VH-VL binders against q8ixk2r445to577. Designs and how they scored, part 46

Target 1, 133 residues: q8ixk2r445to577
Amino acid sequence: FFGMLQNKGLTDYCFDYNPPDENQIVGHQVILYLCHGMGQNQFFEYTSQKEIRYNTHQPEGCIAVEAGMDTLIMHLCEETAPENQKFILQEDGSLFHEQSKKCVQAARKESSDSFVPLLRDCTNSDHQKWFFK

## First folded at step 15 (VH-VL)

Design q144
Fold by OpenDDE, second read of step 15:
Structure q144 (fold): chain C 133 residues (1-133), chain A 120 residues (1-120), chain B 112 residues (1-112)
Amino acid sequence: as target 1 above (133 residues)
Amino acid sequence: QVQLVQSGAEVKKPGASVKVSCKASGYTFTDYYMHWVRQAPGQGLEWMGYISPNTGNAKYHQNFQDRVTMTRDTSISTAYMELSRLRSDDTAVYYCARVRYSGGYPFDYWGQGTTVTVSS
Amino acid sequence: DIVMSQSPSSLSASVGDRVTITCQSSQSVLYNYNNKNYLAWYQQKPGKSPKLLIYWASTRESGVPDRFSGSGSGTDFTLTISSLQPEDFATYYCQQYYSFRTFGQGTKLEIK
């Protein structure tokens, strides 16, 4: 699966990654933004290694969750995917993070009008459902 | 045995386009990105961009963004690089080079190079 | 772009000599999560494609003689040929692959 990763509940919002410096993609937070299909900052790939890959960059970026955090942070992909980079995109659309045992949920950023994907306890909310478009 | 075999030398006029092919064999084509690098006569190596064989998504260096198109045909394990609006300073040897999927790696195998000469 | 500065641009040496080439990156190419340096060295002979020698700053590619070695971390790297052989006269390039790809300007190693 590849393309825009869109949320079901938060209609018309997609995974978005636009680092301040494209030559330093590590360490920044993945956000949600209106799906526009333009550019490369909304192109992601779900791989057989259970990675969410940002292959607009070389080497590829892979979304990771750092210890103690609930935000999605860009790391570099590795030959063997680290445990904190493994996600399961389930048939029902839920995006499950294996290490934390939480689901990715579209949420409003605190004190902001922007939105971000956050790890939350798994529910049946459409805000935790995702699909590639 | 891994091989990247490129198309033959090209001679073009300014303003024309050139399309170089790179046929891969000896490995699974979709397990590696294909990058393109060029080298002007007596000069160093210049990275042009890459294409994902799985998705067809390509990223180009800004110096070529508006003139280069990278494509692939997975059915014949072939990558293509087309450069349009050719100028004399596009005269160079053009190389394809593979990079494995999953993790950042260097160019372990290169094509033999394709000489493109742009002259009026 | 990450700029790679290679030194020297050229040098002359004799068979049996110890040769050192340096490369500096404009920013660190060390990935702090795996402690790997995304730095490679290539050898190119006239009329031929570049050949990978070293990657991850210090790992030799298969088939590369032991006399070739790479060292360094962060922004400063070195390629060393411990005892130069006749077939080693060529142009050498460093390359970062931490972010896209950029090459040093090259070092031409000529026979004295």
Scores: ipSAE 0.907, ipTM 0.956, lowest interface PAE 0.5, mean pLDDT 96

Design q146
Fold by OpenDDE, second read of step 15:
Structure q146 (fold): chain C 133 residues (1-133), chain A 120 residues (1-120), chain B 112 residues (1-112)
Amino acid sequence: as target 1 above (133 residues)
Amino acid sequence: QVQLVQSGAEVKKPGASVKVSCKASGYTFTDYYMHWVRQAPGQGLEWMGYISPYTGNAKYHQNFQDRVTMTRDTSISTAYMELSRLRSDDTAVYYCARVRYSGTYPFDYWGQGTTVTVSS
Amino acid sequence: DIVMSQSPSSLSASVGDRVTITCQSSQSVLYNYNNKNYLAWYQQKPGKSPKLLIYWASTRESGVPDRFSGSGSGTDFTLTISSLQPEDFATYYCQQYYSFRTFGQGTKLEIK
């Protein structure tokens, strides 16, 4: 699976990654933005290693959840995927983070009009359902 | 064993286009990124960009963004690099190079190189 | 781009000599989460494609003789040939692969 990763509940919003410096992709937060497909900042791949890869960079970036955090942060992909980079995209569209046992939910950023994917307790909300477009 | 075999030498006029091919064998073509590097006569190595043979997605260095197109044909395990609006300073040997493990590693295998000469 | 600077640009040496080539990156190529340096060394002979020698700053590629060694971390790296052999006269390049790919300008090792 690859392309834009779109949320079902928050209609027309996709995973988006646009680091301030394209030569330093590590450590910044993945956000949600209107799906447009331009600039390749919305191109992701879900791999057999359960990674969500940012293919617009080499080495590829892999979304990770750092200890104690509920945000998705870009790391570098590794030969052996670390536990904090493993996600399960379920048949029902839920995106499950194995290490935290939580689901990725589209949410409004505090004190902002922007949206971000956050780890939350798993529910049947459409805001926790994702699909590749 | 892994091999990257490139197309033959090209001679072009300024303003023309050139398309270099790189045929891969000895491994699963779609499992590895293919990069392109060029080297002007007597100069160093210059990275041009890469393509994912699996997705077809490519990223180019800004110096080539508006002139280079990288493609692939998975049915014949071949990557292509097309450079348009050629000028004299595009004269170089062009290499395809495989990256070990999906972009995480350096170039472990190289094509033999394709000499492109641009002259009026 | 991460800029790679090699030193020297050229040097002459004799068979049996110990040779050291240095490479400096404009920013760190150390990934703090795995403590690996995304730095490689290549050897290129005239009319031939580059050959990978060292990766992760200090790991020898398969088939590379023991006389080749890499060291360094962060922004400063070194390639050492402990005892030059006739086949070692070539041009050497460092490369960062932490962010896209960038090569040093090269070091031409000539026979004295």
Scores: ipSAE 0.902, ipTM 0.954, lowest interface PAE 0.5, mean pLDDT 96

Design q147
Fold by OpenDDE, look of step 15:
Structure q147 (fold): chain C 133 residues (1-133), chain A 120 residues (1-120), chain B 112 residues (1-112)
Amino acid sequence: as target 1 above (133 residues)
Amino acid sequence: QVQLVQSGAEVKKPGASVKVSCKASGYTFTDYYMHWVRQAPGQGLEWMGYISPNTGNAKYHQNFQDRVTMTRDTSISTAYMELSRLRSDDTAVYYCARVRYSSTYPFDYWGQGTTVTVSS
Amino acid sequence: DIVMSQSPSSLSASVGDRVTITCQSSQSVLYNYNNKNYLAWYQQKPGKSPKLLIYWASTRESGVPDRFSGSGSGTDFTLTISSLQPEDFATYYCQQYYSFRTFGQGTKLEIK
């Protein structure tokens, strides 16, 4: 699966990654933005290693969750996917993070009109449903 | 054994386009990214961009953004690099080189190179 | 772009000599999550494609003789040939693959 990763509940919002410096793509937070598919900022790939890759750059970035955090941060991909980079995109659309045992939810950023994907306890909310478009 | 076999030498006039092919064998084509690097006569190596054979997604160096197009045909394990609006300073040997899929490794295998000469 | 600067641009040496080539990056190519330096060295002979020698700054590619070694971290790197052999006369390039790909300008190693 690849393309725009769109949320079901938060209509017309997609995973978005736009690092301020192309030479420093790691360590920044993945956000949600209106789906447009332009500039490769919204192109992601779900792999057989259970990674969510950002292959607009080389080497590739892979979404990771750092210890004790609930945000999605871009790391470099590795030959063998580390545990904190493994996700399961389930048939029902839920995006499950294996290490934390939590689901990715579209949420409003604190004190902001912007949105971000956050790890939350798994529910049946459409805000936790994702699909590639 | 891994092999990257490129198309033959090209002679083009300024303003024309050239399309170089790179046929891969000895490995699963879609499991490795394909990069393109060129080398002007007597000069160093210049990275041009890459393509994901699996997704078809490509990224180009800004110096070539408006003139280069990288594509692939998975059915024949072949990558293509097309450079348009050729000028004399595009004269170079063009190489394809692979990187492991989702790998942060360097170029372990290279094509033999394709000489492109641009002259009026 | 991360700029790679090699030194020297050219070097004359004799068989048996110890040869050192340096490479400096405009920013660190050390990835702090795995402590690996995304730096490679290539050898290129006239009319031939480049050949990978070293990656991760110090890991020798399979089949590469022991006389080749790489060292360094962060922004400063070195390729060393402990005892130069006749087949080692070539042009050498460093390359960062921390962010996209960029090469040093090359070092031509010639026979003295």
Scores: ipSAE 0.680, ipTM 0.905, lowest interface PAE 0.9, mean pLDDT 95

Design q148
Fold by OpenDDE, second read of step 15:
Formats: sequence, structure tokens, C-alpha cells
Structure q148 (fold): chain C 133 residues (1-133), chain A 120 residues (1-120), chain B 112 residues (1-112)
Amino acid sequence: as target 1 above (133 residues)
Amino acid sequence: QVQLVQSGAEVKKPGASVKVSCKASGYTFTDYYMHWVRQAPGQGLEWMGYISPNTGYTKYHQNFQDRVTMTRDTSISTAYMELSRLRSDDTAVYYCARVRYSGGYPFDYWGQGTTVTVSS
Amino acid sequence: DIVMSQSPSSLSASVGDRVTITCQSSQSVLYNYNNKNYLAWYQQKPGKSPKLLIYWASTRESGVPDRFSGSGSGTDFTLTISSLQPEDFATYYCQQYYSFRTFGQGTKLEIK
């Protein structure tokens, strides 16, 4: 699966990653933005290693959850995917983070009009359902 | 064993296009990215861009963004690099080189190179 | 782009000599989460494609003689040939692969 990763509940919003410096893609937060299909910042791939890969950079970026955090942060992919980079995209559209045992939910950023994917307890909310488009 | 075999030398006029092929064997073609690097006579190595065999996604260096097109045919494990609107300073040896998925490894295998000469 | 500055541009040496080539990156190529330096060294002989010698700054590629070694971290790196052999006369390039790919300008190692 690859392309735009769109949320079902938050209609027309997709995973988006636009680091301030394209030569330093590590350490910034993945956000949600209106799906536009332009450029490189909304292209992702779900791999057989259960990674959400940012293939528009070399080396590839892989979304990770750092200890104690509920945000998705870009790391570099590794030969063997670390535990904090493993996700399960389930048949129902839920995106499950294995290490935290939480689901990725589209949420409003605190004190902002922007949106971000956050780890939350798994529910049947459409805001926790995702699909590639 | 791993091999990257490129197409033969090309001689082109300014303004023309050239398409270089790179046939991979000895490994799973879709498990590696294919990068392209060129080297002008007596000069260093210049990275041009890459293609993902799985998705077809390409990223080109800004210096080539408007003139280069990278493609692949997975059925024959072959990558292609087309450079249009050729200029004399495009005269160089062009290399394909593989990079494995995940980990950002270096170029472990290279094609033998394709000499492209642009002259009026 | 990350700029790679290689030194020297050319070097003359004799068989048996100890040779050192340096490479500096405009920004760190160290990934802090795995502590690896995304830095490689290549050897290129006339009319041939480059050959990978060292990756992760200090790991020798399979088949590379022990006399080749890489060291350094962050922005400063070194390739060392402990005892130069006749087949080692070539051009050497450093390369960062922390962000896309860029090469040093090369070091031509010639016979003295």
C-alpha cells in the first residue's frame, strides 16, 4: 500500500510531512493536512515490515513513536525495523501501534486550528480509520 | 551473482535525448532502489536521482529536475534513465547503482557505465 | 545539499607508505538513534566504475583488504591505507548518504 494516507473521520485530511530542511528529516512531527496529492510530503508506503515509510527521501524515513510520547515522529528506517516503528494497518482501517498498544487517531492540535495524528486508546471511531488513496 | 548491465555508448547532437538502460540480475529487482550517478571526463561523481521499483516514485536532483526521467520495467528487471535537451556539458559516463530498501545503505553494486557524448 | 570536502585533491606516495585521506561534511551525518555515521568510501580506477570500500564510516565491505580502514564521526572522517600496494593507486571518493547522496571531489593517489 502506498500513496496518500487519508483519514476516514476527518474527511479529506491526509498524513503530511514537511520538514523545515529536506536534508534533515529526522525528529519532526507528522501532521495532518488537506489531501492535495502534490509534491512529496503526502506520499507514504506501508511495508511488509509494518513500517509507515516516507519514501520521498533517501534514506527513507519511517514514522516512530518515542518513549512516553503520543505523537508520530519521523525517524530513519533501519534494516530491521525497531519496535517503536511497527504499525498494523488492520482490515477495518484502524492503524495500531504495536509497542504502545494504541491506535492512531486524527485529532485537533491543542490550541491550534491544525490537526495531527495522535496515539489514543483504540475505539471504533472513524477518526481512527485510515486508508491509502 | 549481482550484476548491473548497462546499454552501450551513445553519441548525440545538442538538443537530442538519450535513454540509458540498466538491467539487473542476481537479486530481486524490487528489493532495491536504483540510483543514477554521472561523471564528466576527468571530474567527480554527481548524483542525479533515484527510482523506487515498487512504487515508481522518482526523486531527481534539482539540477536535472526538468530534463531527466527515470523509469523501470519490473518484468525484465530493467531501469531506464532518459535525459533530454542534451548539452555538451552532459557528456559523461552515466552509472546505475543499487541501494537496498530500509537503512539507507551505500552503493554496493554499480553498472559498468554508459558513455554519452554530446557534440555538434 | 550536504557538501563533502575531501583532502587532499591529489597525493603522491610509494608502495609501502601509510596514506591518509580526510573528508568533512557540511553537517553531521551521524544518526543519533542508532549511532551510525552514514558515510562511505569508494575506490575508482581509470575506465572502471567506483567500488565500495567502507560504509558506516568504519565497516569494510566484503573482500576489502585489512589495510583499508575508516574512522571518524559526525562531520570529520578519515580513510587510511596502512601499507600502500601497487593496486591501490586510484581515485578515492567519500560519500554521505545521510540525506540523498553527495560525493567529495575525490583524491587521486598517484605513484611517487
Scores: ipSAE 0.901, ipTM 0.954, lowest interface PAE 0.5, mean pLDDT 96

Design q149
Fold by OpenDDE, fold request of step 16:
Structure q149 (fold): chain C 133 residues (1-133), chain A 120 residues (1-120), chain B 112 residues (1-112)
Amino acid sequence: as target 1 above (133 residues)
Amino acid sequence: QVQLVQSGAEVKKPGASVKVSCKASGYTFTDYYMHWVRQAPGQGLEWMGYISPNTGNAKYHQNFQDRVTMTRDTSISTAYMELSRLRSDDTAVYYCARVRYSGTYPFDYWGQGTTVTVSS
Amino acid sequence: DIVMSQSPSSLSASVGDRVTITCQSSQSVLYNYNNKNYLAWYQQKPGKSPKLLIYWASTRESGVPDRFSGSGSGTDFTLTISSLQPEDFATYYCQQFYSFRTFGQGTKLEIK
């Protein structure tokens, strides 16, 4: 699966990554932004290795969750996917992070009008359901 | 064995376009990225960009962003690099080179190169 | 772009000599999460495609003789040929693959 990763509950919002420096993509937070289908900052791929890859860079970026965090941070993909980079996109649309046993939820960023994907306890909320478009 | 076989030499006029092909064999085409590198006569290596054969997503170096198009035909395991609005300084040997899918490795296999000569 | 700077641009040496080529990157190519340096070395002979020699700064590609070694970390790297052989006269390039791809300007190794 590849393309825009869109949230069901937060209508018309997609995964978005815009690093301030294209030559340093590591360490920045993945956000949610209106799906626009333009550019490559909203192009992601879910692989059989359970990675969510940012293909607009070489090496590819892989979304990771760092210890103690609930945010999605961009790392580099590796030959063997680290445990903190493994996600399961389930049939019901839930995006499950294996290591934390949490689900990715579209949420409002604190003290902001912006939105971000955050790890939360898994529920049946549409804000935790995602699909590629 | 892994092979990248490129199309033959091209001679073009300024302003024309050239499309170089790179046929891959000996491995699963869609499991690797294909990059393009050129080398002007007596000069060093210059990275041009890459394409994901799986998704078709491509990224180009800024120097070529408005003139280069990288495509692929998965049915025949072939990558293409088209460079338009050619000028004399585009005269070079053009190489395709593969990288593992994640892009975390360097160029382990190269095409034999395609000489493109641009002259009036 | 991450700029790669090699030194020297050219050098002459004799068979049996120890040869050292340096490469500097404008920013670190060390990935802190796996401690790998995304740095490679290539050899290119006239009329031929480049050949991968070293990757991850110090790992020899399969089939590469032991006399070739790579070292360094972060921004400063070195390719060493411990005892130069006749077939080693060529142009050598360093390359970063931490962010996209950029090459050093090359080092032409000629016979003295």
Scores: ipSAE 0.915, ipTM 0.956, lowest interface PAE 0.5, mean pLDDT 96
Fold by OpenDDE, second read of step 15:
Structure q149 (fold): chain C 133 residues (1-133), chain A 120 residues (1-120), chain B 112 residues (1-112)
Amino acid sequence: as target 1 above (133 residues)
Amino acid sequence: QVQLVQSGAEVKKPGASVKVSCKASGYTFTDYYMHWVRQAPGQGLEWMGYISPNTGNAKYHQNFQDRVTMTRDTSISTAYMELSRLRSDDTAVYYCARVRYSGTYPFDYWGQGTTVTVSS
Amino acid sequence: DIVMSQSPSSLSASVGDRVTITCQSSQSVLYNYNNKNYLAWYQQKPGKSPKLLIYWASTRESGVPDRFSGSGSGTDFTLTISSLQPEDFATYYCQQFYSFRTFGQGTKLEIK
């Protein structure tokens, strides 16, 4: 699966990554933004290694969850995917992070009008449902 | 064994376009990224961009963004690089190069190169 | 772009000599999460495609003689040929693959 990764509950919002410096993609937070499909910053790929890859960079970026955090942070992909980069995109649309045993949820950023994907306890909320478009 | 075989030499006029092919064999074409690098006579290596044979997504160096198009035909394991609005300073040997493991490694295999000459 | 600067641009040496080529990156190519340096070295002979020699700054590609070695970390790297052989006269390039790809300007190793 590849393309825009769109949320079901937060209608018309997609995974978005636009680092301040395209030559330094590591360490910044993945956000949600209106789906537009422009500029390559909303192109992602879900791989057989259970990675969510940012394919607009070489080496590819892979979304990771750092210890003690609930945010999605861009790392570099590796030959063997580290445990903190493994996600399961379920048939029901839920995006499950294996290491934390939590689900990715579209949420409002604290003290902001912007939105971000955050790890939360798994529910049946549409805000935790995702699909590639 | 892994092989990258490129199309033959090209001679073009300024303003024309050139399309170089790179046929891959000996591995699963869609599992690896294909990059393009050129080298002007007596000069160094210049990275042009890459394409994902799996997704077809490509990204180009800004110096070529408006003139280069990278494509692939998965049915024949072939990558293509088209450069338009050719100028004399586009005269170079153009290489396709495979990246080990989907973009996380350097170039482990190279095509033999395609000489493109742009002259009036 | 990450800029790669090689030194020297050219070098004359004799068979049996110890040769050292340096490469500096404009920013670190060390990935802190796996502690690997995304730095490679290539050899290119006239009329031929480049050949991968070393990656991860110090790992030799399969088939590369042990007289070739790489070292360094962060922004400063070195390629060393311990005892130059006749077939080693060529142009050498460093390359970062931490962010896209950029090459050093090359070092031409000629026979003295």
Scores: ipSAE 0.900, ipTM 0.953, lowest interface PAE 0.5, mean pLDDT 96
Fold by ESMFold2, fold request of step 16:
Structure q149 (fold): chain C 133 residues (1-133), chain A 120 residues (1-120), chain B 112 residues (1-112)
Amino acid sequence: as target 1 above (133 residues)
Amino acid sequence: QVQLVQSGAEVKKPGASVKVSCKASGYTFTDYYMHWVRQAPGQGLEWMGYISPNTGNAKYHQNFQDRVTMTRDTSISTAYMELSRLRSDDTAVYYCARVRYSGTYPFDYWGQGTTVTVSS
Amino acid sequence: DIVMSQSPSSLSASVGDRVTITCQSSQSVLYNYNNKNYLAWYQQKPGKSPKLLIYWASTRESGVPDRFSGSGSGTDFTLTISSLQPEDFATYYCQQFYSFRTFGQGTKLEIK
């Protein structure tokens, strides 16, 4: 799959990545932003290695969750996908993080007006359902 | 065996456009990104941008953003680079070069180069 | 852009000499999570396309003679040819591939 990764419950919000320095894309948090398709910040690819790739950079960025954390941050993709970069997009739309056994959920970040994807215990919430557009 | 075969030399006038082709063989075309690099006479190498043959998504260096278009035709394993509004300082050899899709590597194979001469 | 600076811009050497070419990047090209430097070296002979010699700073590409070696980390890198051969006359380029691609300006190696 390639396109904008959109949330079912938080209507019209998509994964977005806009690092402050195009030469330092590693280590910043993925956010949710109104889907617009402008500037290539919202285009991601889901790969056969179970990666969510940020294709607007070379080398590609891959979304990761570091041990003990719940935030989705940008790493570089590698030839063999590291375990913390593996997600399963389930048939019901849930986005499951294999290493942590948790699901990606759209959330409002405390002390911020931003929305972010976070790992949470898996539920049937529409805020844990995702699809490519 | 891997081959990247580019189209022949071009002579153009200022203000025209040029479209260079790069036909790939000996590997799965969609497993590798295609990059474009140019080299002016007596000068070093200048990266122009890349395209994903799998998705068609492309990214260009800022210096070319408003004049370059990179495309591909997966049915014939061919990538294209088009540079518009040519100037005399666009005179260069233009190379295609591939980068592995499933990882991060430098350029392992290059096309033979296409000489583009821009002259009044 | 990550700027790559090579030194020297040219040199003359004799067959059998040991030659050293250096390359500096304006920021680190070391990816700490895998401990690899995203730095490559290419050889380009007159009228030919560049050819990959070294990647990840020190890994020799298949078919490259063992007289070519790469070293360095972070921002400072070196290509060494331990015993220069007649076929080694070329221009050598370093390239970072940590963030997009940037080449050094090249080092022209001539025989005396």
Scores: ipSAE 0.561, ipTM 0.854, lowest interface PAE 2.1, mean pLDDT 91
Fold by ESMFold2, fold request of step 16:
Structure q149 (fold): chain C 133 residues (1-133), chain A 120 residues (1-120), chain B 112 residues (1-112)
Amino acid sequence: as target 1 above (133 residues)
Amino acid sequence: QVQLVQSGAEVKKPGASVKVSCKASGYTFTDYYMHWVRQAPGQGLEWMGYISPNTGNAKYHQNFQDRVTMTRDTSISTAYMELSRLRSDDTAVYYCARVRYSGTYPFDYWGQGTTVTVSS
Amino acid sequence: DIVMSQSPSSLSASVGDRVTITCQSSQSVLYNYNNKNYLAWYQQKPGKSPKLLIYWASTRESGVPDRFSGSGSGTDFTLTISSLQPEDFATYYCQQFYSFRTFGQGTKLEIK
């Protein structure tokens, strides 16, 4: 799958990555932003290695969650996907992080209009349902 | 086994466009990125950009952003680079180059180069 | 862009000499999570396309003679030819592939 990764519950919000320095994409947090399809910030690929790839950079970025954390941050993709970069996009739309055994949820950033994807215990919430657009 | 064969030399006038082809064989075309690099006479190597043959998504170096288009035809395993509004300083050899396993390796295979001469 | 600076721009040496070419990047090309430097060296002979010699700073590409070696980490890298052969006449380029691709300006090696 390739395109914009949209949340079902938080309508019209997509995964977005806009690092401060295009030449240093590692270590910044993925956010949710209104879906627009412009500027290539919202184009991601779900691969057969269970990666969520940021394709607008070479080498490609791969979304990771470091041990003990709940935030989605950008790493570089590697020949063999590291365990913390493996997600299962299930048929019901849930996005399951294999290493942590948690699901990606759209969450409001504290006391703001900003939104981010975070790992949470898996539920049936529409805020944990994702699809490519 | 892996081979990148580019189209032949071209002579162009200023203001024209050129489209260089790069036909791949010996591997699964859509599994590897294709980059374009040029080299002016007596000069070093200059990276121009890349395309994902799988998705068609491309990214260009700022110096070429307004004039370059990179495309591909997966049915014939061929990548293309088109440079428009040619100037005399675009005279160069243009190479296609493959990235083994997306971003993990440098350029492992290069085309033979296509000489583009821009003169009045 | 990550700027790559090579030194020297040219040099002449005799068969059997040890030759050292250096390359400096404007920012680190070490990916800390796998401890690999995304730095490569290429050889280009007149009229030919470049040929990969070294990747990940120190890994020799298959078929490349043992006299070629790479070292360094972070921002400072070295290509060494331990015993120069007549066939080593060429221009050598370093190249970072940590963030897109950028080449050094090249080092022309002339054999006496």
Scores: ipSAE 0.515, ipTM 0.840, lowest interface PAE 2.3, mean pLDDT 90
Fold by OpenDDE, fold request of step 16:
Structure q149 (fold): chain C 133 residues (1-133), chain A 120 residues (1-120), chain B 112 residues (1-112)
Amino acid sequence: as target 1 above (133 residues)
Amino acid sequence: QVQLVQSGAEVKKPGASVKVSCKASGYTFTDYYMHWVRQAPGQGLEWMGYISPNTGNAKYHQNFQDRVTMTRDTSISTAYMELSRLRSDDTAVYYCARVRYSGTYPFDYWGQGTTVTVSS
Amino acid sequence: DIVMSQSPSSLSASVGDRVTITCQSSQSVLYNYNNKNYLAWYQQKPGKSPKLLIYWASTRESGVPDRFSGSGSGTDFTLTISSLQPEDFATYYCQQFYSFRTFGQGTKLEIK
């Protein structure tokens, strides 16, 4: 699966990554932004290795969850996917992070009008449902 | 064995377009990225861009952004690089090169190169 | 772009000599999460395609003689040929693959 990764509950919002420096894509937070299909900031791929890849860089970026955090941070993809980069996109649309045993939820950023994907306890909320478009 | 076989030499006039092909064999074409590198006579290596054979998504170096198009035909395991609005300084050997492990490694296999000559 | 600078641009040596080529990157190509340097070395002979020699700064590609070695970390790297053989006269390129791909300008190794 590849393309825009869109949230069901937060209508018309997609995974978005726009690092300030194209030559340093590591360490910044993945956000949610209106799905626009322009450029490549919203082009992601879910692989058989259970990675969510930012597929507009070489090496590709892979979304990771760092210890003690609930945010999604961009790392580099590796030959063998680290445990903190493994996600399961389930049939019901939920995006499950294996290491934390939590689900990715579209949420409002604290003290902001912007939105971000955050790890939360898994529920049946549409804000935890995702699909590629 | 892994092989990348490129199309033959091209001679073009300024302003024309050239399309170079790179046929891959010996591995699953869609599992790896294909990059393109050129080398002007007596000069070094210059990275042009890459394509994901799986998704078809491509990224080009800014120096070629408006003139280069990289495509692929998965049914015949072939990648293509088209360069338009050719000028004399586009004269070079053009290489396709595979990156192992889906884009995380350097170029492990290269095509034999395609000589493109641009002259009036 | 990450700029790669090699030194020297050319050098002459004799069979049996120890040869060192250096490469410097404009920014670090060390990935701190896996401690790997995204740096490679290639050999190219006239009329031929480049050949991968070293990757991850110090790992030899399969089939590469052990007289070739790579070292360095961060921004400064070195390719060493411990005892030069006749077939080693060629042009060598360093390459970063931390962010897209960029090459050094090359080092031409000629017979003295």
Scores: ipSAE 0.913, ipTM 0.955, lowest interface PAE 0.5, mean pLDDT 96

